# Designs tried in a protein design chat: VHH binders against tRNA pseudouridine synthase Pus10 (pus10). Part 49

Target 1, 373 residues: tRNA pseudouridine synthase Pus10 (pus10), of Korarchaeum cryptofilum (b1l7a7)
Amino acid sequence: MGKPVDDLLNSLMNLLDSETPSGGGCHLCDGLLSRELGKMLRKALSELEGVELSSVKSGVSLPAILIEREDRIRANHNPPKMRSLKVTLTRLLDVAISSLTGLKVSQEPDAILIFDFERGDVKLELAPVFIFGRYRKLQRGISQSRRKCPECGGRGCEACGWKGKIPQGSVEGIVGEVMREFFSAEDYVLHGAGREDVDARMLGEGRPFVMELLSPKRRSADLREVESEINRRAAGLIEVKNLEFSRREKIRILKERSPNVKKLYRALVEVEGGVEEGELELLKGLEGAVIRQRTPKRVLWRRADITRLKRVYEVNFRRIDDKKFELFVLCDGGLYVKELISGDDGRTSPSVTEILGKKSFCSELDVLEVMVE
Short names: E, the ipSAE of ESMFold2; O, the ipSAE of OpenDDE; V2, 0.75 times the mean of E and O plus 0.25 times the DockQ between their complexes.

## First folded at step 23 (VHH; framework vhh_8cml_1)

Design m01 (from k03 with T58K; at its last read DockQ between E and O 0.85; V2 from the best seeds 0.00; counts 0 for: pae E 2.2 > 2)
Fold by ESMFold2, last read:
Structure m01 (fold): chain B 373 residues (1-373), chain A 122 residues (1-122)
Amino acid sequence: as target 1 above (373 residues)
Amino acid sequence: EVQLVESGGGLVQPGGSLRLSCAASGFTFSENAMGWFRQAPGQEREFVAWISKKWGEKYYSDSAKGRFTISRDNAKNTVYLQMNSLKPEDTGVYFCAKTWTYGSWPEYFDSWGQGTQVTVSS
């Protein structure tokens, strides 16, 4: 291990000498690079232990005094074709690491090794792994994103590993913890194509998502096995399917597309004063209607307060008892169905409340389909 | 009496095409959404596509997108599935179904045809 590093150090020092315009020793280096390169190369190899990679790239951080010295040389002498020390070192370190490890150098690497010459340290930064899939949410009371840790209220504590959030009770946490284990990742972020309320189910073919796995020490896994394990641990709560490796650009695409999709909902509607079968026929007036919907009061904390025009294409309904009926709605994405039912105190019109002339509200909501593609 | 009769299945080579038809009777066709499902031996019925009742909105499973096209002709009470670029994994019995609830969840489909066999040779 020490002999290959020493041999490479000799080669690097020879190349650095040849990059000096005078052809002599490197005055810019002041001997610093020779003294620290060997230590830092050995540290880099140590950082790569136990990490699965196919490609790498070097990064260089130089002390400010060395950068200033280089700048003064360039300003005072204007030597032809003097490459920056940073660029030269980066090139040489890329070659050195590739030679020592067999890893390919890439502009989109699995990892970046940051050689910090100011501190004499090397830091390994691992590129995230992205996994696309679809999730179904089979029970109510499951959020999409992780919840605050109840012990610390989000501040971070020993019980939550100082993250401030817990995996229980969310799609992100339940799915993410399994993926975290398979990829030996530090953490995860779920990026969904929209989201449903905590008290709604997400059914049908499922909602598209991308899981971003942070600082993963493994980059390959059998996604069929990952899917099987997620579905086993989450049985009755969440199902995932169609897992595939993806890229960061997929997140942008999903979020740009999702406001324009159509959706299918089932709602259980409760009517004050009761409802009879003949009254429900009035709801056929929703078919083809354009709904004027101001941002619902319940989501103003996270949405701009604007009025949106959304179409209801088709409805079906069935009375359950004197006070309740089921409503099925095929509509534009972005329509808030709870407020289509309640009217949101006139902020949504037309509404079920308005049409029936009776206060109505949604007591259960299912997303039966998110029609993304 | 509700009747759904599929036709157009058969044996085809990979990369080939088939067009399935489903003749419907015994209900108001234009007031019902229609769907196609398939079932390979030893598998549960799998969603393929559905089409809404009046507006003709369409939705496809991931395996069908870009290759299959659902359509309906309300004058003929018929729903179709055009299948292109067929693969061996498309082999199975294809069922036509109707629903008042829409969607891809088989539980919400209230009537089913007997099915038509599609076989894509290896």
Scores: ipSAE 0.542, ipTM 0.838, lowest interface PAE 2.2, mean pLDDT 86
Fold by OpenDDE, fold request of step 24:
Structure m01 (fold): chain B 373 residues (1-373), chain A 122 residues (1-122)
Amino acid sequence: as target 1 above (373 residues)
Amino acid sequence: EVQLVESGGGLVQPGGSLRLSCAASGFTFSENAMGWFRQAPGQEREFVAWISKKWGEKYYSDSAKGRFTISRDNAKNTVYLQMNSLKPEDTGVYFCAKTWTYGSWPEYFDSWGQGTQVTVSS
């Protein structure tokens, strides 16, 4: 343990006096620092108790009136050696906290201690922990993201544990609840490399994702154990693999690359009026085809109405019965495969419906691979 | 009869390179996607890479990315795996496989070779 708080306070005050104009104390703050600093330091220490950290940084919030006074003094008197009160206090607090706790001061800290001198309070803000991995959705009916609580609509209520979301029935919830426990986090957010529909499986190597753990009190864990626990609790609904610690930048990378990532799909297609084996050969015309796809009707509420050009690279098919066949499609990311099949009333062309001359629709869809480079 | 015959395996030091070959016969090579898998002792067979039939699209496991390159020569009915920067963890039996349906899991592949041993050791 570093110096006692009282000794440190005296040291800080002496330093402050030495760095302020006139050497006679902080005249600018009108005694505010003297009155609040001790209490605030103790509060800061209490906030750090039980929290796993390697680094910390102080943030200082000053009353507007002090800032104005400082500016006036600077403008009117331009005293020599006048340093910003905020900068000086921040530095002193960093030194104090480091001395008392043994924590390193960093510009990218695990936590920020916000010293609010207007309120006379200290707030601890914990930096999130990021975990990268891949998930497989092995069963249909599981959403990627948590749904909003139907009781409160996302505001938070007793029914949802004040989270505003329901974890059950989602990849985010299944994975996030376990991670939250391991890291003693307040909440979590899943950032996926794209999305699949609720009724679609995600297979293959899985979809890349980053889980953001909010306000974690613990920052270390054996990710092998985390992975095992997630998979155990998921009970065959989903799987995660290749968990590793990551950074916020990984989210950006995943999101930026996702639209350009090629994907492999498996679809079960139903054809009105039936389909013959020979007719399926017509679908080879999709190989190498550029698809013109106007925003699907079903997503117009959340997407701009534009026409996109997407390429289909490979197509394979297998007739199942008189009315159904299985379709495999390797295509550009962002291609709506359900509409590739249905044609979406001519909004997607070419389409399976157009090629066969028969109304066709996707009854099952699976994402087999997200080909992230 | 479908035949897949792997070759090119051997003992290499860490950081070394190997090029595996798989000679295919008994089916229309150009109409099938090809893949490589590996199996370490006591572990399950795992995906390494696959290459599509027409466009030559390639997909790699995370462990293979940046180090391994899959390619094919339809005129020779052969698929290749160039392995660079090999690590001890890459040790195992490497298998060539063909698939009608694309995928990264063994169940999507319908024919397998006998495998070739790759050992990475100092």
Scores: ipSAE 0.632, ipTM 0.868, lowest interface PAE 0.9, mean pLDDT 90
ESMFold2, look of step 23: ipSAE 0.541; ipTM 0.842
ESMFold2 (binder alone), look of step 23: mean pLDDT 83; pTM 0.843
OpenDDE, look of step 23: ipSAE 0.607; ipTM 0.859
ESMFold2, fold request of step 24: ipSAE 0.506, 0.467, 0.458; ipTM 0.828, 0.809, 0.804
ESMFold2 (binder alone), fold request of step 24: mean pLDDT 83, 83, 83; pTM 0.839, 0.842, 0.837
OpenDDE, fold request of step 24: ipSAE 0.607, 0.529; ipTM 0.855, 0.831
ESMFold2, last read: ipSAE 0.443, 0.488; ipTM 0.799, 0.817
ESMFold2 (binder alone), last read: mean pLDDT 83, 83, 83; pTM 0.836, 0.840, 0.837
OpenDDE, last read: ipSAE 0.628, 0.601, 0.628; ipTM 0.865, 0.854, 0.864

Design m02 (from m01 with T101E; at its last look DockQ between E and O 0.62; V2 from the best seeds 0.00; counts 0 for: pae E 5.2 > 2)
Fold by ESMFold2, look of step 23:
Structure m02 (fold): chain B 373 residues (1-373), chain A 122 residues (1-122)
Amino acid sequence: as target 1 above (373 residues)
Amino acid sequence: EVQLVESGGGLVQPGGSLRLSCAASGFTFSENAMGWFRQAPGQEREFVAWISKKWGEKYYSDSAKGRFTISRDNAKNTVYLQMNSLKPEDTGVYFCAKTWEYGSWPEYFDSWGQGTQVTVSS
């Protein structure tokens, strides 16, 4: 009891001896396993240094020679209730780690300690941390996902830390780098409820997202402080709010809901040949209309080429000058508003171009609201 | 002249309910979307709820969802906010606003009421 690891090793070896069929003690087995177990328990304690955890679970990987020996014992003796060495050792390691560290054993743990008896090594695998929130994009030119590293084209290089991606210029990168620092994580993945074009702003209450933080050494932080730091570093570009701890299930829920939410848009529309106030009244014809929209040409590289039926509920418009007006649209989610305006060479009908009889295009787009419930 | 006049505020215990009203005049009410915002001391105005003009589509902030209901009566030129299960965090001045534009961004609202005080004691 003056050497807790050594005392525990003695207890574990006694229990393992009682699990072995009564063919006598295995001196080679005892010597091999007790040496590796002691080294591995000390390695496990070392791996836990500097890591914030409330719970743990053990995993065991055994060398083939021990598995084969166990199989031979079963074949020769056929004991009715013999538990496997792996199961027995896992249970004993769970008790040992809990005793040495005070961590709870859980089937949904903060971390798994994998005891690899073949290599004599211990690996710590950390459960991710999930943070829900909402983001706004206050300027254009910001992508949602991280961009490929320009030096290596995504393969990984020294400049990008071998990740193949850079944090600059994206919601994922700007938000994720701050969260990585607070949680001492190795990496991150943003899961958004939909996506807006790079050249669009995302306004209103913001787009829901979950950030998945990978291999985090810390699991707690003041999310108010995290939010403040994100907003300070991203001032004028991105804003986040409503940060809360979440679970992986929230990602699934967000992705299931996002195709069906209604959207509010503002578009700056340019009209070839100019537009008069009286002509704009024709746009009332969009109210209540069902838009037949074939997948826009500009997104065919990533979307199936299908025809979607989407409703426009309400519109407002305001002439700006002889060639431009603002269009405000309340519509079904999944309607591509740029093509509602351009017509996409007849692939979207009705369209602003069709109604005005003049080639029109969207020069600025804002998502004013993603109306998730 | 556009006028928006809020009423129905007051003092309430946690878990209580209030119904706010906003009487509108000086514009075609049925052609405008309407919203409710609130402002706690020392903070900026924050979005609470929004209702569209024709279809009556409704949208709520995360803090309002499931507890608050926005509605409108075009015959009375009035928008309402029914607030249930009130919490101390709901304390503030509640403003009615109108917009011919859309969304929860305050710059898209062109007229505002003077506000009505809602106080939820702890």
Scores: ipSAE 0.270, ipTM 0.712, lowest interface PAE 5.2, mean pLDDT 85
Fold by OpenDDE, look of step 23:
Structure m02 (fold): chain B 373 residues (1-373), chain A 122 residues (1-122)
Amino acid sequence: as target 1 above (373 residues)
Amino acid sequence: EVQLVESGGGLVQPGGSLRLSCAASGFTFSENAMGWFRQAPGQEREFVAWISKKWGEKYYSDSAKGRFTISRDNAKNTVYLQMNSLKPEDTGVYFCAKTWEYGSWPEYFDSWGQGTQVTVSS
């Protein structure tokens, strides 16, 4: 690729000289561009090797001294046709890269080539790939997000491959590791439409999520195969479905809507002193109720201590035995259902405990549906 | 005894529409959420749509979203599924279901009807 680059380089330099007043480009940069541009272009091409892209954009970083010099010229002489060196160079590089690689130049590129003329280096920044889907957590004890590495506490160490996190035992890890492989990504981040507790199952159609794949060298894959592989490796712990390519905007949508999304829960409730069938009818009083819920004690370490208002829309129940019943709750997202049951020492009101006049606690919790429109 | 009787199925061309009905009896209809499921030959039963008992909240599978509409008439003890823009992939037996039961999704639904056949073909 040596000859094409050299030819192009000459063309670029000529063009640069023609676009700058009185050869200002060359004079302005004091030969920097002439000296470094060839090397940098070759480096750029090297960085693109083995990376799947459809589009690219150049970014230019110039030494401060050049910028100052340009500003001085502009201030003192104010030449009418003086274009920004950065802008001009960026445009020229875009054309060059496109010509050399066949890649489309886009304002929303798959990758950005950053030409750092101060360091004489080129960096490739790859745009992430986003995959939307739904996951079901079929077993309890699986966290949504990766856990911090117990060895380093999140700092990164050899044990965790310097990621600071452990993929095992998490939805994010189970799904992300497979996707990372398929897309040759450096890392991944799962963005879920809300969160469930580690001990809660996620059932129904599953929780919507977007997986963000960071710095992927591949941008295409058969998502059916990806889905199949994830499900296979998950071995019944979790499952994913309806994988599709998505965009960053989807993350915003999922997150913004999450608090307003209604959720259906199933809870196994144990009642101290037992519960009679007739007593359960009292729980109908929760229907339509606005719950005042101060931040649960159990999450105060990670959440602000505030009181939230959440609504319960519908309640159903089924008595199992003298001490247990199932509670089905349709409620606002963000309502802590365990505390809805226990009352959390009065921090949540009304509560099942309050209504029954008996201490009640949630022994099992399942998310049945996340009703995302 | 809880009874659910589906109707309204049939043969329709792609792009066509059907309206399924489920007549319910044997329980207080207005106090129960209702759902629709479907099962294609050789496939597992899959969720299609859900409607709450009082609030009227609706939920759809991804495949149904934008094309199907679930509704209910408590005075008639009937739940409906309006299916528009039908595709061959929608072919299957459609079942009406009542909530709630213990278990795992879709096992939280009970008292399944016999189903009604929906066939989408050119």
Scores: ipSAE 0.323, ipTM 0.738, lowest interface PAE 1.9, mean pLDDT 89
ESMFold2 (binder alone), look of step 23: mean pLDDT 82; pTM 0.835

Design m03 (from m01 with K53R W100F; at its last look DockQ between E and O 0.22; V2 from the best seeds 0.00; counts 0 for: pae E 10.8 > 2, placed apart)
Fold by ESMFold2, look of step 23:
Structure m03 (fold): chain B 373 residues (1-373), chain A 122 residues (1-122)
Amino acid sequence: as target 1 above (373 residues)
Amino acid sequence: EVQLVESGGGLVQPGGSLRLSCAASGFTFSENAMGWFRQAPGQEREFVAWISRKWGEKYYSDSAKGRFTISRDNAKNTVYLQMNSLKPEDTGVYFCAKTFTYGSWPEYFDSWGQGTQVTVSS
C-alpha cells in the first residue's frame, strides 16, 4: 500500500505546487503540508479499513497560525488568483481518496474524513443509517425508550459499555440491538410517532418509528432478514414490520404529524360501587365532546402544567361484570385516557367519573390504532 | 346497526377462482379494518385475510398467502376477497368481519356477516 500512496503523493505535491500563489512552493505552510500529507493519507486509508462506504468527503482543520498567515497575505496583496489553502487542500484530498479507494466524492457522503493538520491525525465520521418501520408492543411493562443504567445512573460505566443506558425492557433496546449487530453500529436512537405508557400495549397496525443507527460500519443489509431476526429474538414481547431504509427528514415528518394523530384506545375501567348497563349509556355524552384537560398530575414531573383541548370522536363500551367494563374511545392524540376516566381530581372535564357520578379508574390500557393522517 | 352482507360464493372446480364481496353499512366503513374468516364443518372459525383502513396493509393466513387477495373500496363500503387456485380444503362458509371499532387484532373482530358458502368440488 505504501508505494501507491507515495506515487499519488508525488502527483499531489506537483498539483499543490501549481495551485499555490507562489507558483512553485508552499511558504505559507512553513513546510507542514509537504511533511504531513503522505502521513495523513496513510492514516486516512487506515481509518477506512473494514468500513462499507460508497461515498466520502474530506474535511480540513488547519492550525490558527496558517489561517492567520493566509489572512495577512490576502490583506496585504489582494492577489486576484489566490485560492484558499483550505479549499485547495480539501479538493486535492477528495481526489486523492477517491483515486486510492474508488469511493465517490459527495456532498451527502457516507463518511467524512477530517484531516486535522494541527494534531497530525485523521478522524472518520460515519453518517447515520435510518430505518423506518412499525412496532407493536404485545406485552405490558415494556418502555419505548431505553432505561438509564442502574449501576451508574446514566453516567456511563463498564456494566453498560459506557452508554449510560441498558437495552433490556424497551422497544428501542430490543429492536436497536439487533439492528446494531446487522449494521455494526456503535449505538442507536428510536424516534417514534408518539409513545405509549410502559403499562400499555401498542397493538393494531403498530406505531411508526425511525431507528437512527449511529456510526454504522455497514450500510446495507437485507431488511427482511433484519425483521425476521428482530421478531424471533423479541419472543412475542414486541413485533416489527414494514422495515425500509429511510432518511432523517422522515423523523421530522413523524414529529410534525403527532398533534393531528387520532388514536383508538381500549381501557378496562373499574367503577367504585358498581355500574349497570343502563348507566353506561350516559357515556355516549362523551361522543363529540371537547375535553378540557390540564396536564395530569402523574406527568407533571416532566411536562408543563397547561390546559389542552382535545376531542373525543367515538365511544363504545362493553360491560364485563358488576364493577368493570371495557371502554373504547377514538380521540385526538395527546389526550390522556387514564385521566379521561379518573377525572384527575377535576383536572380533566368531562370525565367518566364525572358522568357516572362514581369514582372510576383505568386498570388496563391498550392502544388499538394510531391513525396517522 | 351494523350490517355485513356477503355475496359471490358458489360451486367451483379445483383450480378455479371466485370473488367474494361484502357490502357494509351501519358504521364508518373507512375507519375500520376489515377481514374475512371461514368455517369448515365441525371446525372453529379461522382467519383468512385482513386489510387495514388507511394504507392498505394486508395480512393473510398461511393457507391463503399467494392465492387470495383482499381489497377494499371505501367509496362503495365494500371489501373483497379474490380467491384463486381454489382447493377442496377451501370449502366452507366465508364470513366478512369488522374490527371492534378500529382495532386490527383478531380478538377485536366484533361483528360478522351471515356468511356465503364456497364449495370446491373434487
Scores: ipSAE 0.000, ipTM 0.299, lowest interface PAE 10.8, mean pLDDT 83
Fold by OpenDDE, look of step 23:
Structure m03 (fold): chain B 373 residues (1-373), chain A 122 residues (1-122)
Amino acid sequence: as target 1 above (373 residues)
Amino acid sequence: EVQLVESGGGLVQPGGSLRLSCAASGFTFSENAMGWFRQAPGQEREFVAWISRKWGEKYYSDSAKGRFTISRDNAKNTVYLQMNSLKPEDTGVYFCAKTFTYGSWPEYFDSWGQGTQVTVSS
């Protein structure tokens, strides 16, 4: 695109000259723009090649010396028609890029072209793509988030492709790797509506999540195909459904609501000394109860040691045998259900252990529903 | 014997509304969560909505959310499903279910009605 760029460049320079107080070129920049603008425009165009975009915005970074110079001029002479060089240049570049590419200029662009005049370089920053959906974790032993690379501990190494994380064995990885491919993204981040333990299944309608695809070169895909491919590759470990394009705001909503979102749990409870059918009725005392729960011992390494108040709304149970029963708990998000059962040495009260007067522990935990409105 | 009898189904045009009812008997209605499921021809039964027994908590499938409303009248031993803005995709047999708990998993529902046919067609 040599000729069109040159023509446009000339036009831009003329326009720039007309808007500068001194006339006859940009005296303020000492010829910097004239020298670099052509090269930078070409670079910008090259950066856009192969990238799916509907909109773009220019950003301008100027050398400090130019800014200082401009400020001095403004301070000393205060010319009435003096516009910011940065603003003017940004506008001109927007027009140029739009004209050359056909892309719409937007304040919320799919990409930002950063013209760094100090370095004489152009950087393309791609806005992420967000996909909302629900995932089910059908098997235990799958983490929600990618695990740190065991080789490098998160630093990034050859073994992990310099990501510092391993996708295998995680919902994020299973889903994200497929999406990354479809969108030609550099990386991905799963934002879930809460968390479950590695050993817990996520069942029911699934956990809401937003996948953030970082620096995607493609911004469109058939999400039905994406969904199918994810589910195929997951081979029964996890399942995704109801994928839809979303926005960053959805992440905020999911995260803000998460602590207040009610969840339904199924727990397999084992009771030392056994449990009789009649004893289980005592657990109805948990209904409506406010649970005082100090941070569980098992998560103190990653959580602040604080006491939280969480409510249990409803409790159901089904005796399995002399030592086991299923407990169904509808409760506030963020309640540690395992500790609700065990009592965590008194850190959680009331607890199943406390109520029954027998040591009880959760051998299996399932998230049955995440009640996101 | 637990009995669940659905009613209110029928033929409706897209965008139309139906209100399903499920009359329950044979158990203490107020002590059980209730739910609605549906099954389209050739498809598996899918969760639509449930309502809790005590707190009146409601949960909906994504497809039902914003369009359907589940409610209950314990005095009448009846659970309802108000369906608005119906779509052809909503066509199917709708089943009322009783559960010892609640959730979207059919396995936790221990009694089912015979179902009522809902057909959304122009």
Scores: ipSAE 0.493, ipTM 0.814, lowest interface PAE 1.4, mean pLDDT 90
ESMFold2 (binder alone), look of step 23: mean pLDDT 81; pTM 0.826

